# VH-VL binders against b7kms5: the designs that were tried, part 65

Target 1, 80 residues: b7kms5
Amino acid sequence: DTFETVRNTIRIESEVDESLRQLCHEERITKETWLEAAYLYLCEKPEELAQVIQLAQERLSQRKAIADYKRAKTMQERFL

## First folded at step 22 (VH-VL)

Design b_4
Fold by ESMFold2, fold request of step 23:
Structure b_4 (fold): chain C 80 residues (1-80), chain A 124 residues (1-124), chain B 107 residues (1-107)
Amino acid sequence: as target 1 above (80 residues)
Amino acid sequence: QVTLVESGGGVVQPGRSLRLSCAFSGFSLSTRGVAVSWIRQAPGKGLEWVALIYWDDDKRYNPALKSRFTISRDNSKNTLYLQMNSLRAEDTAVYFCAHRVYSFEKWTSWFDYWGQGTTVTVSS
Amino acid sequence: DIQMTQSPSFLSASVGDRVSITCKASQDIKSYLAWYQQKPGKAPKLLIYAASTLQSGVPDRFSGSGSGTDFTLTISSLQPEDFATYYCQQFNHWPLTFGQGTKLEIK
């Protein structure tokens, strides 16, 4: 019965966040309501949710690869 | 309860067009979360997905057929359509319509009810 | 496109036998797979969805298992009415694709 919320912290790439903030501002919504709406909408189209999950997995892999590269380069530069 | 009835099949010559219909009872095509699909089966062959349309008119197609086939609906008649243009011999099949159901908890979907099919024969 | 490969293509068995049909996806489809039964001259009928959940009204001799790329439909005690062709279908990737079918013949 009670409408409750959970507080959490997420990290979003700055260019994506900037674009999302502009969209939310123009549409007079919050990031939180956009996130909730996007998830609920995709749950009604599981075939499309699967596509979003695949893209999210690809993006996660890319972020991890970039992080690994930066760590390796920092180790190389430490002794120069 | 839930019924799906296809119609509009027949014998046509290559290059012609044909429109199939599927009439639904027991649910509305406009109900949020509903999706319906066309699936076909060539003689002696397996099943091939053709296209799907959601309650909000969003559509998905088999890429091999997208240039010639259009899925659409008329909510006032609770009817699904498949417009087939530039028909070829390989389009000869029984065409089924199907109701797609989803689960919020399982994050997937399936085809729970199918019509009896309508037969399209493309020959000279 | 995700290829769904069923094995065997043909299966001959006796009433009372336990039979299994496999379906292999060319990529991970999680548990997003359905099994259908099609009798001659009829439309397909849903048996199992989400890999392992029985559709309402389907006899409990039917069961499904598997996840990822390997899936199995099992009939624990074959009945005369189970003569049919069985198809798997994935719902994880566009376009939606079916296996080529397994024809079950009763000896």
Scores: ipSAE 0.562, ipTM 0.873, lowest interface PAE 1.7, mean pLDDT 92
Fold by ESMFold2, fold request of step 23:
Structure b_4 (fold): chain C 80 residues (1-80), chain A 124 residues (1-124), chain B 107 residues (1-107)
Amino acid sequence: as target 1 above (80 residues)
Amino acid sequence: QVTLVESGGGVVQPGRSLRLSCAFSGFSLSTRGVAVSWIRQAPGKGLEWVALIYWDDDKRYNPALKSRFTISRDNSKNTLYLQMNSLRAEDTAVYFCAHRVYSFEKWTSWFDYWGQGTTVTVSS
Amino acid sequence: DIQMTQSPSFLSASVGDRVSITCKASQDIKSYLAWYQQKPGKAPKLLIYAASTLQSGVPDRFSGSGSGTDFTLTISSLQPEDFATYYCQQFNHWPLTFGQGTKLEIK
């Protein structure tokens, strides 16, 4: 909890981003403050944080599988 | 100094209900970040987690017990409750209440203080 | 549900011995494991949290190690007051689960 900030860029799946932008707009908050609040809240409930981590791992695995498929398809098209 | 004192145990017939209480001192149930839990131990057996309640009234249950047991609290009395319905012989146990603490830096939690337990015996 | 399996279930040892008790989780629980000591007729007492961090007031002959699925509680030189039942518990998955216990008795 400091006022010093770090600049980052992130990629979010378009449907998730659209929903999150809508929520933040309606609640008059920013994605940054939402992210900070969500993390800080879950740190007070580590048992629930663990569930969020499991979902995050599932989503990471899905992203990797899609990326691997696209890479394999691109290589197949270049070779054929 | 943190203290936890369970009460409300006794002998009951199968199918009956019983409500356990746990009185806390040294912390408030409403303090942000606080969680408290019920854990039970059948005679000669190990420990079994029953339920947990957070400071914001979110609750989690052992799925085997969820249909019959309800965790709740009364912040004005700083007291935790366990309502046990449709009691069975397998519910015979010592019931402990416990204080859960967490670490922001380690991303985990543990039970740091336990009460002495109250005994529930379900027999016909 | 995460099954927590302790080994051995029963251990007989002498004062001064080095003793190790293992706890195996059926799935990865990272380091989110605690160890408790329970004497007959008493409530459990916290020894170790986060797999390896010693609780304040617990003697340094107790130590914890491991991560993932395999964890060990070690007592470097067993004392008379250490004869008790020991439980591990995971905090990574609902429902919270304990190992079946390891009863440590004097030989």
Scores: ipSAE 0.552, ipTM 0.873, lowest interface PAE 1.7, mean pLDDT 92
Fold by OpenDDE, fold request of step 23:
Structure b_4 (fold): chain C 80 residues (1-80), chain A 124 residues (1-124), chain B 107 residues (1-107)
Amino acid sequence: as target 1 above (80 residues)
Amino acid sequence: QVTLVESGGGVVQPGRSLRLSCAFSGFSLSTRGVAVSWIRQAPGKGLEWVALIYWDDDKRYNPALKSRFTISRDNSKNTLYLQMNSLRAEDTAVYFCAHRVYSFEKWTSWFDYWGQGTTVTVSS
Amino acid sequence: DIQMTQSPSFLSASVGDRVSITCKASQDIKSYLAWYQQKPGKAPKLLIYAASTLQSGVPDRFSGSGSGTDFTLTISSLQPEDFATYYCQQFNHWPLTFGQGTKLEIK
């Protein structure tokens, strides 16, 4: 472990991001280290990780539905 | 080498309580990532998961048993416990303790080592 | 709860036979499945974890396959010591659940 890092672009729901930001500020950590720690912690509890994955899939489905709606609306507006 | 040895089983009347013990060696529940579970098997039946405890004292229960059963551990003794209250006839079973391991690569867990079990008989 | 259904519940075979036991999950459990062998009066013994990974010390005549909802345990060439009851178990949802078991008997 050389502690090399990779830059990532992560888009988080605004309200969730704000809450997480506040938490990290209070705990004097970063969202990055929180994410790393959370993932590693969950890997040690795969049974719990499975639940988080399910929640993540649901959230992704919601994002997709919203995106599809927006695309459809945009297309409709272009033809009007 | 990992070993688990269950004890505390016996014959009890309905409504009574019983505490099972699982003495283990080759690992410690004070070690990060370690977990141990109770699993039972009624006579001539299949396996039923009872409860699991993680190194950080986080616990998970079979919902059907949560109100009556409590899993705990004593790290100084390398011993797992199962407190069983309000015992019923249907609790009659061999109770196994099992070591749970996980994989970072595979994102899953499994029970790699099991004790030989201790028998609990609930009868009037 | 996730129901794990094994088939068949009973299987008769002869030494040297290739046998397969299936396990069906009531919902997607990815590859979070383990297979155990249990002999009378003994504790279950881990055979396969993560659906297809052979546990150390287990003979390579045992193999696991599948993902999602359908899984298979295969014994390529049945040995006398393989006659036992086999269980699948999922690790994807609380509560952890087992299949009802498959008893492999000598024909």
Scores: ipSAE 0.673, ipTM 0.900, lowest interface PAE 0.7, mean pLDDT 95
Fold by OpenDDE, fold request of step 23:
Structure b_4 (fold): chain C 80 residues (1-80), chain A 124 residues (1-124), chain B 107 residues (1-107)
Amino acid sequence: as target 1 above (80 residues)
Amino acid sequence: QVTLVESGGGVVQPGRSLRLSCAFSGFSLSTRGVAVSWIRQAPGKGLEWVALIYWDDDKRYNPALKSRFTISRDNSKNTLYLQMNSLRAEDTAVYFCAHRVYSFEKWTSWFDYWGQGTTVTVSS
Amino acid sequence: DIQMTQSPSFLSASVGDRVSITCKASQDIKSYLAWYQQKPGKAPKLLIYAASTLQSGVPDRFSGSGSGTDFTLTISSLQPEDFATYYCQQFNHWPLTFGQGTKLEIK
């Protein structure tokens, strides 16, 4: 482990981010190290990882649906 | 070399309890990432997953059996247990224990080694 | 639960034959599938994991393919010791589930 890191820009749903931020603060860890640890932990339990992936896919679908709705609404407003 | 040896099987009456043991070697259930599972096979039938226990004592059960079966371990003895309560005729089967491994690269798991099984017969 | 359906349930073949056993999942299980061989009175033996990876020590006449819902175990040239029952199993969803098995018999 060389401790080399890669910078990432991620967007997290505000309520989830706040909750995670609070947790990390209380546990004296960072969201980054939490994500790393969580992923590695789940890799050790692929059966559980599969469940998380399904949840993630659902969340992504929801994001897309919301985005599509907003886009459609904006377009409608432009042509009114 | 990984080896698993089941024991504790026998003939029991319905409603009784039985505890199966699986003595294993070649690995430790205290090692991070290790998991062990019970899988059963009724006479002339296919395989049915029963339960799985992870190194951190996290457990997963077949929902159909969760209320009556309990998986546990004794790391000091390298032994897996299956406590079976309120046994029914349909619980008659050969019970196997199996070593579960995983891959970081493939994000999946599999049962690479199985014991020879111990026979449980539930009959009046 | 994810249902795993093997086809056929019974298969007769001769030594030297190329045979294929299929396994269909009721929903997408990605590549999280294993194949096992079981002989009467014996423990199951792992053949393939992650749908297509050959377990160490298993003859390379065995191969696995597929992803999503459709999987295939192939034996390129049957040997006498290959007559047994074969099972597929998914690791994508709790509870873990097996196919009903395919009994490969000598013709």
Scores: ipSAE 0.684, ipTM 0.902, lowest interface PAE 0.7, mean pLDDT 95
Fold by OpenDDE, look of step 22:
Structure b_4 (fold): chain C 80 residues (1-80), chain A 124 residues (1-124), chain B 107 residues (1-107)
Amino acid sequence: as target 1 above (80 residues)
Amino acid sequence: QVTLVESGGGVVQPGRSLRLSCAFSGFSLSTRGVAVSWIRQAPGKGLEWVALIYWDDDKRYNPALKSRFTISRDNSKNTLYLQMNSLRAEDTAVYFCAHRVYSFEKWTSWFDYWGQGTTVTVSS
Amino acid sequence: DIQMTQSPSFLSASVGDRVSITCKASQDIKSYLAWYQQKPGKAPKLLIYAASTLQSGVPDRFSGSGSGTDFTLTISSLQPEDFATYYCQQFNHWPLTFGQGTKLEIK
């Protein structure tokens, strides 16, 4: 197979991104290839993939909660 | 054509140890993505998952049994093992080994082939 | 642990009947559910995986449905060889867990 790639823009929590970047640097890999490898690995262990998905959903929920709070705060500041 | 055959069952006294074997054919546990599991069934009861081993020797255990049971493999013999220590009466069961498969498209796994089981009886 | 509760535990039916067995998970397990059939003295046999996918070689009178916490195994027209015990199993959380089983008996 050819390695045709597609461009992606992802936002990662700053502390996680820093840790991941450091890991990738030490291991001479990229966040992209790490992500690819991690996904493929987890697909072969779907029992573990399920755990990761649950964690990802929790993190997404947290992001949304924070975003909602920030929006509410911003609105309050604008009208008070 | 996957086949699994359990052996090593018998009657043992409490506190003793026993090692079960599962000889399999039609697949290799060295093949990426392959996994095999032990599952037991007490007399007249339901199924209880015991342990699972992946192709890369990664292992998962039922927390209730982890301290006493060990899953292992010998790829050269295409054989799965279950080392059972400090056996108790409640460990009395038919022990099955099962082949685990997965799907990239469905992101899940299942046990598609099972052995006929080997019986372990723990009694004084 | 995720508890899998099947209903009913016992079911009496006649040949030709349409029967349904339910499986309820204590937590959301998405579609990561399998159904097995077991006859006395035999190993379990896979019927359905991924909640609704029929295993190759299994008669199409068997079907699975559901997602999340509620699942159903249906036999559209019961055959004599279908009298057995049926188990659901989740693959979403460690440890893997099974339902307590549903024994399908001839009426």
Scores: ipSAE 0.629, ipTM 0.892, lowest interface PAE 0.7, mean pLDDT 95
Fold by ESMFold2, fold request of step 23:
Structure b_4 (fold): chain C 80 residues (1-80), chain A 124 residues (1-124), chain B 107 residues (1-107)
Amino acid sequence: as target 1 above (80 residues)
Amino acid sequence: QVTLVESGGGVVQPGRSLRLSCAFSGFSLSTRGVAVSWIRQAPGKGLEWVALIYWDDDKRYNPALKSRFTISRDNSKNTLYLQMNSLRAEDTAVYFCAHRVYSFEKWTSWFDYWGQGTTVTVSS
Amino acid sequence: DIQMTQSPSFLSASVGDRVSITCKASQDIKSYLAWYQQKPGKAPKLLIYAASTLQSGVPDRFSGSGSGTDFTLTISSLQPEDFATYYCQQFNHWPLTFGQGTKLEIK
């Protein structure tokens, strides 16, 4: 009862996921251990963590823009 | 006792080079999570960040100085270096080394210990 | 680059006064700000980190507040040893930047 984990589901853009899966396969690690290591490493470099957060915010905005475009296209196909 | 001691300052002519050293005791430059930095202060002016190096040799520079200054370290001597090339009159300053501490819980860092500085004077 | 603007640049005050020094960041820096004290001919000394956390060994007459872009260092009852120059510094954006300093002098 010393190592507790939480099960989660996340959505990753398909091209990013493919690259990450290839890296993890080549390095013989899991996505989970990569995520944990990346977070812990960045916590030791808060100045770099801040850069990652800024990039994450930019990616979130891009995901929203793509979702809005696809929603608009679906509406056009429904009426055109 | 954490101790930081800078050395290598002096009077130099413009266009010449100088290497500064900072000797550390009370912590190791190779300890995971450690970072150390150079900060300078021109006469009568404020503090300006120069460069920082992490325990894993990752480096960051003030963009205005990056083309002329190189930060490095020697873990076996527990010593930080600043190589300063093509020196200009505006590089005249006291150069401090500083220890950077981070907090996992607060997601930030700060400079907790500073050396007393070494003076670089570049004659115009 | 994040501009850190301190106000005032110069402050004259008496022993026992309550003084405040402000620091304004040109962008959101969360609470990732430190305050330093520097006396003439000496190295800076850390007072406050993470905007409001007092460094060990620093008197509790010093306090820090603020988040986002606006930050304040307060000395509740000024002592003779507090006459110095004070600097803020942000740790949220590269390059790391300092405020221009606030010189606190005795009246």
Scores: ipSAE 0.587, ipTM 0.873, lowest interface PAE 1.6, mean pLDDT 92

